# VH-VL binders against q0atu2, part 355

Target 1, 119 residues: q0atu2
Amino acid sequence: MLDKKARIRTSREYRNVFEKGKRLSGRFLIIYYVENALDNNRFGFITNKKIGMAVIRNRIKRQLRAIVREYQGQVKNKHDIVLVARAGIGKSSFEGMEKDYIAIMKKAGLFARNANKID

## First folded at step 17 (VH-VL)

Design tj9 (framework fv_dusigitumab)
Fold by ESMFold2-Fast, scan of step 17:
Structure tj9 (fold): chain C 119 residues (1-119), chain A 121 residues (1-121), chain B 111 residues (1-111)
Amino acid sequence: as target 1 above (119 residues)
Amino acid sequence: QVQLVQSGAEVKKPGASVKVSCKASGYTFTGYDINWVRQATGQGLEWMGWINPYAGETGYAQKFQGRVTMTRNTSISTAYMELSSLRSEDTAVYYCARDYDYYETSYFDYWGQGTTVTVSS
Amino acid sequence: QSVLTQPPSVSAAPGQKVTISCSGSSSNIGDTYVSWYQQLPGTAPKLLIYDNNRRPSGIPDRFSGSKSGTSATLGITGLQTGDEADYYCGTWDDSASAWYVFGGGTKLTVL
């Protein structure tokens, strides 16, 4: 689980990222991201009803938080980043979601060059 | 500008199959899910299913499960919806629509012009 | 039957205000956000409102949306003849499986 101050919590803060941020899509993930005025990164996670039933949405959200936590040291500082699960994500493996996340973050220029679990 | 352009009208006999195309332009095709919605003559809108054009995954409304197949060809930015075992009640206008995720939901921000499918005789 | 209930028709005079209701349940409107679509005669639907009350670029501020409990409302002020259309609410539902549900549609007539 991410520290409280590394989380986007309010609907207003989420909408700010959607409205001012850049959008980039992967196979099963979309990110919306914008630079913030804080001294840290904040992450948000969206698994809306098109993804599936609550059990599936809760599993996906938990897995995405675990992935983000694992790679948080690789993310360029001072960004609000919202991860949105795409239709079909429930059929992806954990490793598949992890690879998708890394690819999207690199493409967005949010990772320090060729970031990996192993530096 | 964002456009979804669909194939032309089709007339089919009962028991046949129809395949409607939806060509996207003005945006990154693989970046947005595509939904299919139909409207029978004088009736309301009815959701049929979605395709994720990046992953190729699909989801269908229970009513159409077993009769509908949604596919895409990323090299030409085109989505397809094929409906088999056609009946007279499948006579409808078929729409593709782009799925846009905003906050805790998604909705259809751009629609194709529609393809009329008539099933008769 | 439609999962979301709308009145089949509504009428109002030019320049007046009209409201169109959309009633759902806890598995749809009650726990997610509503969109509204306008369908002019012979045309494809067009997104009119999203996130309960937000307008896409190009939609005049005469159109507004709101939500209370398991129901949503579309408001149109300064009614014009060009507003004659069918109006549909729509949202996601997870009661049995994940699926998008539309209201039955409301035909707006300018008297």
Scores: ipSAE 0.872, ipTM 0.932, lowest interface PAE 0.6, mean pLDDT 92

Design uj1 (framework fv_recibokibart)
Fold by ESMFold2-Fast, scan of step 17:
Structure uj1 (fold): chain C 119 residues (1-119), chain A 121 residues (1-121), chain B 108 residues (1-108)
Amino acid sequence: as target 1 above (119 residues)
Amino acid sequence: QVQLVQSGAEVKKPGASVKVSCKASGYTFTGYYMHWAKQAPGQGLEWIGEINPKSGGDNYNQKFQGRVTMTRDTSISTAYMELSRLRSDDTAVYYCARDKFYWDELYFDYWGQGTLVTVSS
Amino acid sequence: QIVLTQSPGTLSLSPGERATLSCRASQSVESEYLHWYQQKPGQAPRLWIYGASSRATGIPDRFSGSGSGTDFTLTISRLEPEDFATYYCQQYGDTPLTFGQGTKLEIK
């Protein structure tokens, strides 16, 4: 699970990322992201009914948080990042979501070279 | 009512830069991302990149990264695409197109009329 | 990147005939993110079908889209003279966004 300090929690904080940031579309994820004024990264997660039933949406959120935590050490410091799950994510495997997360973060330039993932 | 009106045709020398404009009307400019696409003679459409009109945050297709810059001016609802270090293979019609700000309607419902950029010596 | 391949490159038909245009993706694309645009000479592309099967506003019901995964189809049940144009498929399923090379529908 991600530490409290690493989570975007309020609607205002989410809206600030959307309005002040930029976005990038991946296969199963869209990210909205912006540099923050803090000394740490923060992550937000959005799932909607296009993904499927509540049970599926809750599973997806848990799996995304696990993926983000595993690769936390590779993310460039001082960013707020919101992950929006796309319609097809409910049919994806854990490995598929992980691959998409890595690919989109690399495309966004958000993965630091030589950073290690957290075990 | 919704219109995207682009600047007129340009003829440039190799090595020059060109800046194309796209003026939006009939909707809230900051409610939609603006994209740019290239259509070379005899080739298909190529996505160049997108810009958040509210923040100016931009992302580019890696193929154009380093040569393209997107900007906007919210006071006149206008988006810009500047392409530098022009080569003959940059000869193309360039289009602006909008899509929704949020993730629910990701398709280009309105396009500008296109701007022909010719690069020749 | 996802490569979209359209076939045929040129389709020569007469008004009144049925047209079937294919778009194949190099990897799976969710239907919600596969779109079709119509372009006439000297004009900008115009949104025609979005999400593989939804007609854009004002598009006649003779046009239908279908498909999933890697195989998508645009069908025109009975060609009218104004339908002769180039049709492009486009994916918004992964960055970079990509378009097919187009199918030119021309009068026989």
Scores: ipSAE 0.862, ipTM 0.925, lowest interface PAE 0.6, mean pLDDT 92

Design uj10 (framework fv_recibokibart)
Fold by ESMFold2-Fast, scan of step 17:
Structure uj10 (fold): chain C 119 residues (1-119), chain A 121 residues (1-121), chain B 108 residues (1-108)
Amino acid sequence: as target 1 above (119 residues)
Amino acid sequence: QVQLVQSGAEVKKPGASVKVSCKASGYTFTGYYMHWAKQAPGQGLEWIGEINPKSGGDNYNQKFQGRVTMTRDTSISTAYMELSRLRSDDTAVYYCARDKFYWEGLYFDYWGQGTLVTVSS
Amino acid sequence: QIVLTQSPGTLSLSPGERATLSCRASQSVESEYLHWYQQKPGQAPRLWIYGASSRATGIPDRFSGSGSGTDFTLTISRLEPEDFATYYCQQYGDTPLTFGQGTKLEIK
């Protein structure tokens, strides 16, 4: 689970990211992102009815939070990032969502290829 | 009502820079992303990048990264694309086009008339 | 990047005939993110079909779009003289955004 200080929570905070930031479209995700004045990253998640029924949308949200949590150490500090799930994400595998997240974060310049270097 | 009006044709020498403008009217300028596309003579369309007119936040096609800069001036509802270190293969018509701010219905519904940039000695 | 390949490159037909234009993607594109634009010489492109199958405002019923996955089609049921133009498909399914190379409809 992402702790509460790492979550974007209010409509005003979401609007701030959309209006002050920039965006990038990936296969299953669109991200909106902006540097913040905090000492940590915050993430927001948007799923809409185009994805499918509530059970599918809830599963997608859980899986996206798990992916974000897994890779949070590789994300450049001091950013607010909103992930918007696109049509088709409900038919993707967990691995497919993970791959798209990594790809889009790298394209955005928010993610290092070799964060946490191994031998 | 919606209109995108671009600056006039430019002739530049290799190595120079060109800055093309796109003036928006008939809608809330900051409510839509602005994109730029390139079309070389007799060729197809190529996406250059996009800008958030409200913040100035921009993202580019990797092919143009390092030579293209997109900016805007909200006081006059105008977007700009500057291309530097011009080469002969930059000779093209450049188009601006608008796109929705949020994530649904993303397509280029209105385009500028185009600006011909010719790079020659 | 997603490469869009249009076929044929040039299609020579007469008014009254049916036209079928193909757009094939190098990887799957959700239909909501596949669009078609019409361009006439000396003019800017114009949105024609969005989301694979929805006609833009003012586009005649003789135009229809279809397809999913990697294969998309633009069909003109009965060509009118004003339909002779170049048609481009575009994907908005992944960055960088890309266009096909175009299919030019010309009078036979």
Scores: ipSAE 0.842, ipTM 0.923, lowest interface PAE 0.8, mean pLDDT 92

Design uj11 (framework fv_recibokibart)
Fold by ESMFold2-Fast, scan of step 17:
Structure uj11 (fold): chain C 119 residues (1-119), chain A 121 residues (1-121), chain B 108 residues (1-108)
Amino acid sequence: as target 1 above (119 residues)
Amino acid sequence: QVQLVQSGAEVKKPGASVKVSCKASGYTFTGYYMHWAKQAPGQGLEWIGEINPKSGGDNYNQKFQGRVTMTRDTSISTAYMELSRLRSDDTAVYYCARDKFYWEPLYFDYWGQGTLVTVSS
Amino acid sequence: QIVLTQSPGTLSLSPGERATLSCRASQSVESEYLHWYQQKPGQAPRLWIYGASSRATGIPDRFSGSGSGTDFTLTISRLEPEDFATYYCQQYGDTPLTFGQGTKLEIK
């Protein structure tokens, strides 16, 4: 689970990221991101009804939170990042979502240091 | 009615810069992303990048990174694309196009009429 | 990047005939991210089909899109004179966004 302080919670905070930030599209995810004035990163997650029923959307949200938590230490400090799950994510494996997340974060310049190649 | 109106044709020498404008009307300018695309003579379309008109936040195709800059002026609902260090293969029609902010499906629903940039010695 | 290859490059047909235009992706593209645009000489492209199979507003029902994975098709069941144009496919999946090189429909 992500620490409460590392979560984007309110509609106003989500709106701030969309309006003040920029975005980058990946295969299963679109990220919206902006530098914040805090001492930590915050993450938001959006899964729409077209992905599937509530049980599927809740599973996807849990898997995305797990991925974000695993790579939290590699993300450049002071960013608010919203992950929007795309329609194809329901057909993806956990590994597929993880690879897409890493690829998008690298393209966005949000990963600190060089990440080692995954076997 | 939604309209995107671009600046007129430009003729530039190699090494120069060109700045193309795209004036939006008929909608809330800061409520939609703006993209730019290139179409060389007899060729297909090539995506250059996108800008959030509200924030100025921008992302570019790596092929153009370092030579392209996207900006906007919200007071006149106008987006700009500046391409520097022009080469002969930059000769093309450049288009701006509108896209939704964050609700799928995302696509280019309205396009500017295009701006022909000719790079010639 | 995902490369989109359209075939044929030029398709010469007469009004009343059926047209089938192909778009092949170098790697799998989710159908929801595959779009088609129509462009006439001297004009900007216009959104025609989005999400592989949905007609944009005002597009006649003689146009249909289909496909998934790496193979997508735009079909015109009975060509009208105004349909002769160049059609481009686009993937709006993985960044950078890419377009095919186009298929030009011309009168025989």
Scores: ipSAE 0.833, ipTM 0.910, lowest interface PAE 0.7, mean pLDDT 92

Design uj12 (framework fv_recibokibart)
Fold by ESMFold2-Fast, scan of step 17:
Structure uj12 (fold): chain C 119 residues (1-119), chain A 121 residues (1-121), chain B 108 residues (1-108)
Amino acid sequence: as target 1 above (119 residues)
Amino acid sequence: QVQLVQSGAEVKKPGASVKVSCKASGYTFTGYYMHWAKQAPGQGLEWIGEINPKSGGDNYNQKFQGRVTMTRDTSISTAYMELSRLRSDDTAVYYCARDKFYWENLYFDYWGQGTLVTVSS
Amino acid sequence: QIVLTQSPGTLSLSPGERATLSCRASQSVESEYLHWYQQKPGQAPRLWIYGASSRATGIPDRFSGSGSGTDFTLTISRLEPEDFATYYCQQYGDTPLTFGQGTKLEIK
């Protein structure tokens, strides 16, 4: 589960990421991202009707949140990141989404080296 | 009405830098991402990178990372691409191209006319 | 990176004939992210077909695009003199964005 403080919640906050940030396109995800003035990272998630019905979109959002949570310790601090699910994501496996997330975060330079938070 | 007009041809020596401009008109400059692409003589197109004209946020193809810098000036609706430490294989026509700001229907609907950069001793 | 391979490299045909241009991707690409551009010598590329099958504004009905997965096709049902150009496919399905090497359509 992502903590409340780690989530982008308002339309204004989403607009800020799009307008002040930059982006990279991956196979199943596009990320928009910008450095923030906070002490933590925040994530937003967008699933549109091209993906499928509400049941499918809700499943995708849950899976993306689980992936982001699993890798949160590897993300460079002080970033707002919006994940936009692309049309093909509904046909992907959980592993496929995870691989795409890792790949795009590395391409964006958002994964910190030595991000392990425990011994 | 939409136009992207690029700066004129450049001749540079190896090791120099070149800065190409792309002036946009006929639309809201900050409403679209700007991309740059390279086309070597007789070859196909190669994507260099993109810039958010509203923020200046930029991302590059790893092949050009460390040698390319994209910037913009919103007061004159102009995007720039600077390529440093030029080599002979940087000889090419460089194009700017416009792309949607948001995530669906991403394609290059308008292109600049191209700028020939020749690198020779 | 996703590599796009176009075939043939050169296609020599006469006006009135049908042209079929192929674009094969090294990995599956969603149709929505596969585009075609036309380029004439000394000119910039121009958007021709987007999302594998949608004609860009002003593009004649004789042009059609199709395909999915790794195999995409641009078809010109009856060639006109102005159609002789180089056509490039492009994927926007993964960074870095990539183009095919082009198919040059020339008069026989």
Scores: ipSAE 0.840, ipTM 0.919, lowest interface PAE 0.8, mean pLDDT 92

Design uj13 (framework fv_recibokibart)
Fold by ESMFold2-Fast, scan of step 17:
Structure uj13 (fold): chain C 119 residues (1-119), chain A 121 residues (1-121), chain B 108 residues (1-108)
Amino acid sequence: as target 1 above (119 residues)
Amino acid sequence: QVQLVQSGAEVKKPGASVKVSCKASGYTFTGYYMHWAKQAPGQGLEWIGEINPKSGGDNYNQKFQGRVTMTRDTSISTAYMELSRLRSDDTAVYYCARDKFYWEALYFDYWGQGTLVTVSS
Amino acid sequence: QIVLTQSPGTLSLSPGERATLSCRASQSVESEYLHWYQQKPGQAPRLWIYGASSRATGIPDRFSGSGSGTDFTLTISRLEPEDFATYYCQQYGDTPLTFGQGTKLEIK
C-alpha cells in the first residue's frame, strides 16, 4: 500500500497536475506529471467507467498501487504523477500493466537506470 | 472560428535551424494541447511531439529528441517548433494541430495550414 | 512503436461505387484511440472519424468507421466526387503517436 502522504487525494490536486504538468501515453496508462515543492513524490490513480464495472476498476486501482509502490524507490523525487487507466487495461495481465508502467516512466525520464528494483 | 495559422515557407541550408510558428485564435489557447507533425513530399504523416500551452510541458517522439524544441507564448496565443541541425530528409510540410487538454479523448480536431521547410545545399 | 499499415495504397473507383479502406496495426489498439483523417492535395489533414466509428462534425453519413483490435475499416457507401482524397488512419494507443502511410482514393 502507498503511504497517505504519497497519494494525491483532492480534486484540486488532480486538476493542478493535469493543468500544470505534461503527459505521456502508454498502451494501458497515460501519466500526467509535474514537479512539486514537497520532499516526496505523490501518486494519483484514475479509472473511469469505460474500463468496466466497479469491481474491475477497483482491482485495476489496487494493482496499479502495488506496481507504483514496488518501483517507488526508482522514481525521481519531488513529482506529482497521475496514472490514468486506458480502456484496454481491463484486458491486460498484471505483468502487462507493470511493463507499460516501467516503459512510460523511462520514456518520461522519471526513472533511474535500475527501474526493476526498489531502493 | 477556430483557426491555427502557421508561418510561411522556409528555405534552409544543412546544419541550420528553423523555427515554425502556429498562431491560435477562436478558442482558449491554454485549454488544449498542441501537437506538431511532419509530412515529407509524397509521404505520410509523422508525429513530432506535443506541448501543454498552459505549462510549457513538452514531450517528443524519440526520433526527434535532442533536435526539436517546442515552446509557446501565451500573450499572443502562439506555439513554436524549432528543429536544429537540419538535414535534407527534414524537407517536409510541418503541421501544428490542436488536441484535447482532458485525458479522455485524444485526436487532432483542427490543423494549421502547414509550413513547407526545404533543406537544400 | 505501433506500425499502421493501410491497404490498398491506391484505390481506383468511380463515383457511385462503394469504397472499403483498411488499416491494420502491428499490435492491438483500443478502438477509442484510432482515428481517420482526410487530406486533399495542397491542404492540411481534416479529422474525419474519431474513436474508430464516430463521424466528426459535418461528415456525411455515407462514411462509416468500424473495427477493433488490429483491424480497422473506413467505408464509403456511395462515392461522391468530393470524396476522392487520401485517407490516413492514426493511433493514440501508445507513444509515439503514429499514422498509416495513407490510402489514395482516385477516380478510375
Scores: ipSAE 0.535, ipTM 0.857, lowest interface PAE 1.9, mean pLDDT 89

Design uj14 (framework fv_recibokibart)
Fold by ESMFold2-Fast, scan of step 17:
Structure uj14 (fold): chain C 119 residues (1-119), chain A 121 residues (1-121), chain B 108 residues (1-108)
Amino acid sequence: as target 1 above (119 residues)
Amino acid sequence: QVQLVQSGAEVKKPGASVKVSCKASGYTFTGYYMHWAKQAPGQGLEWIGEINPKSGGDNYNQKFQGRVTMTRDTSISTAYMELSRLRSDDTAVYYCARDKFYWEHLYFDYWGQGTLVTVSS
Amino acid sequence: QIVLTQSPGTLSLSPGERATLSCRASQSVESEYLHWYQQKPGQAPRLWIYGASSRATGIPDRFSGSGSGTDFTLTISRLEPEDFATYYCQQYGDTPLTFGQGTKLEIK
């Protein structure tokens, strides 16, 4: 489970990300994201009925939270990020979702790069 | 009633910059993302990038990253695309197109008429 | 990036004939994110079919779209003179968004 401090929870906080941020589409995920004025990252998750029944949507949210948690140390600090599950995500494997998450975060420039480079 | 009206044709020298405008009317400008696409003479369409008109937040096709900048002016419902360090292969018609702000129904339902940019010495 | 390959590149037919246009994706695309646009010379593209199979407003019922996964098709059951144009498929299934190279329908 993600720390409460790392979660976007209110409708107003979600609207802030959509209104002030930008987005990027991946195979199974669309992310909306914006820099925040906090000392940490916050994540939100949206699943809609096009994905499938409640059991499937709840499984997907759990899996996405697990993926985000695993890679949180690689995410550039001070961002609010909302992950919106796309229609095809219900047919994906856990590994497929994980690979898509990594790919979209890299495309968005949200993964830290060259962290160990010495110049 | 929805219209996207683009600026007129431009002729530029290699190395110059060009800024194309797209004025929206007939809808809430900030309710839709704006995209730009390139079509070289006799060729197909190529996606350049998108901008959130509310914030100015933008994302680009990596092929154009570093040479393209998208901006907007909400007071006049106008989006802009600036392409720098122009090359001969940037000669093309450039189109703006809208899609819905949120993740449902992502497709380009309205397009501008296009702006021809010619890069020649 | 997802590459969309359209075939044939040019399709020469007469009014009254059936046209079948193919769009093949280099990797699977959800049908909801596969679209078709029509473009006539000197004009902007126009949304024609969205989500692989839904006709856009005002599009005649002689046009139908189908397909899933990597193979998508646009069919015109009985060509009218105004249907001769270039058709592009587009995917919104992954960034960067990409278009096929187009299929040009021309009069024989």
Scores: ipSAE 0.776, ipTM 0.908, lowest interface PAE 1.1, mean pLDDT 91

Design uj15 (framework fv_recibokibart)
Fold by ESMFold2-Fast, scan of step 17:
Structure uj15 (fold): chain C 119 residues (1-119), chain A 121 residues (1-121), chain B 108 residues (1-108)
Amino acid sequence: as target 1 above (119 residues)
Amino acid sequence: QVQLVQSGAEVKKPGASVKVSCKASGYTFTGYYMHWAKQAPGQGLEWIGEINPKSGGDNYNQKFQGRVTMTRDTSISTAYMELSRLRSDDTAVYYCARDKFFWEELYFDYWGQGTLVTVSS
Amino acid sequence: QIVLTQSPGTLSLSPGERATLSCRASQSVESEYLHWYQQKPGQAPRLWIYGASSRATGIPDRFSGSGSGTDFTLTISRLEPEDFATYYCQQYGDTPLTFGQGTKLEIK
């Protein structure tokens, strides 16, 4: 589970990322992201009915949080990042979601080249 | 009615820069992302990148990164694409196109008429 | 990047005939993220079919799209003179966004 300080919690905070940030689309994820004025990164997660039923959406959210937590140490500091799950994500494996997360974060320039996974 | 109106044709020498404009009307300019695409003579379309008109936040196709800059002016609802260090293979029609701000169905529902940029000595 | 391959490159037919245009992706693309655009010489592309099968506003019902995974098709049931144009498929399923090379419908 991600620590509370590493989570985007309020609708205002989500709106800030969408309005002030930029976007990049991946196979299973779209990310919206912006630099913040804090000492840490914050992550938000969005799933909607296009993903599937509530059971599937809840599973996807749990798996995305686990992936984000594992790779937290590789993310460039001081960013607010919102992950939006795309329609096909419900049919993906955990490994498929992880691979897409890594690919999109690298494309966005948000991963440090030699950063390690968090332990 | 939604319209995207682009600036007129340009002829440039190799090594020069060109800045193409795309003026939006008939909708809330900051409610849609703006994209740019390239079409070389007799060729298909190639995506250049996208910009958030509200923030100016931009992302580019790696092929164009380093030579392309996208900007906008919200006071006149106009997006710009500047391509620097022009080469002969930059000769093309450049199009702007809009898509939704959020992650719903993402497609280019309106396009500008295109701007022909010719690079020759 | 996802490569879209359209076939045939040129399709020569007469008004009244049926046209079938293929778009094949190098990787699976969710149907919601595959689109078709029509382009006439000297004009901008125009959104024609979005999400593999939904006709854009004002597009005649003789046009239909289908497909999923890696194989997508645009069908014109009975060609009219105004349908002769180049058709491009496009994926929004991964960055960079990509287009097929186009299928040119020309009068026989």
Scores: ipSAE 0.835, ipTM 0.916, lowest interface PAE 0.8, mean pLDDT 92

Design uj16 (framework fv_recibokibart)
Fold by ESMFold2-Fast, scan of step 17:
Structure uj16 (fold): chain C 119 residues (1-119), chain A 121 residues (1-121), chain B 108 residues (1-108)
Amino acid sequence: as target 1 above (119 residues)
Amino acid sequence: QVQLVQSGAEVKKPGASVKVSCKASGYTFTGYYMHWAKQAPGQGLEWIGEINPKSGGDNYNQKFQGRVTMTRDTSISTAYMELSRLRSDDTAVYYCARDKFLWEELYFDYWGQGTLVTVSS
Amino acid sequence: QIVLTQSPGTLSLSPGERATLSCRASQSVESEYLHWYQQKPGQAPRLWIYGASSRATGIPDRFSGSGSGTDFTLTISRLEPEDFATYYCQQYGDTPLTFGQGTKLEIK
């Protein structure tokens, strides 16, 4: 689970990310993101009715939070990032969502780890 | 009504830079993302990138990364695309197109008329 | 990146005939993110069909779009002279955004 300090919580904070940031579209996710003036990253999550029923939307939100938490150490510090679930996400697997998250974060230049692994 | 008006045709030598403008009218400039696309002679469309006119935040197709820069001037509702170190295969018509700001119904509903950039020696 | 392949490349028909244009994606694209644009020589592309099947404002009902997954179709039930143009499909289902190579509708 993400701590309170790592979550975008108010409508004003969400609007700040949309207005001051930029976006990148992935297969199952769109991210809006902006550098913040804090010591940490914050994440927001949006699922709309196009995703499906409340049960499906709540499952997607839980799974996205789990993915974000797992990869939080790879995200470049001092960013506010909003993940918006796209129409196809409800039919995807957990692994599919995870792959898309990694892909869009890399395309956005938000992952701090080198492409080449140290071996 | 909504209109996107681009700057006129340019002829450049290899190695030069070109900056194309796209002036928006008939809507709130900062309420929509702006995209740029390339169409080489007799070829299809290729997406170059997008910019948030409110913030200037920009993302590019990796194929153009390092040579293309998108900017805007909100005081005159104008978006710009600058392409540097021009090559002959940069000869193309370049289009701006607007897109919704938020994630619902993303498509290019209005396009500029296009700017022909010719790169030759 | 998602590659969109349009077929045929050129379709030669007469006014009054039916046209069927294909767009196939290298991987599945949600229908909401598949769009069609019409372009006439010397003009900018114009939004024609969005979300695979919704006609843009002002587009005649002789135009219809359909499809899902990797296979999408634009159909013109009865060609009018003004319909002869190049049609491009586009996916907004992943970055980079990509277009098909176009199908040119020309008079026979």
Scores: ipSAE 0.846, ipTM 0.918, lowest interface PAE 0.7, mean pLDDT 92

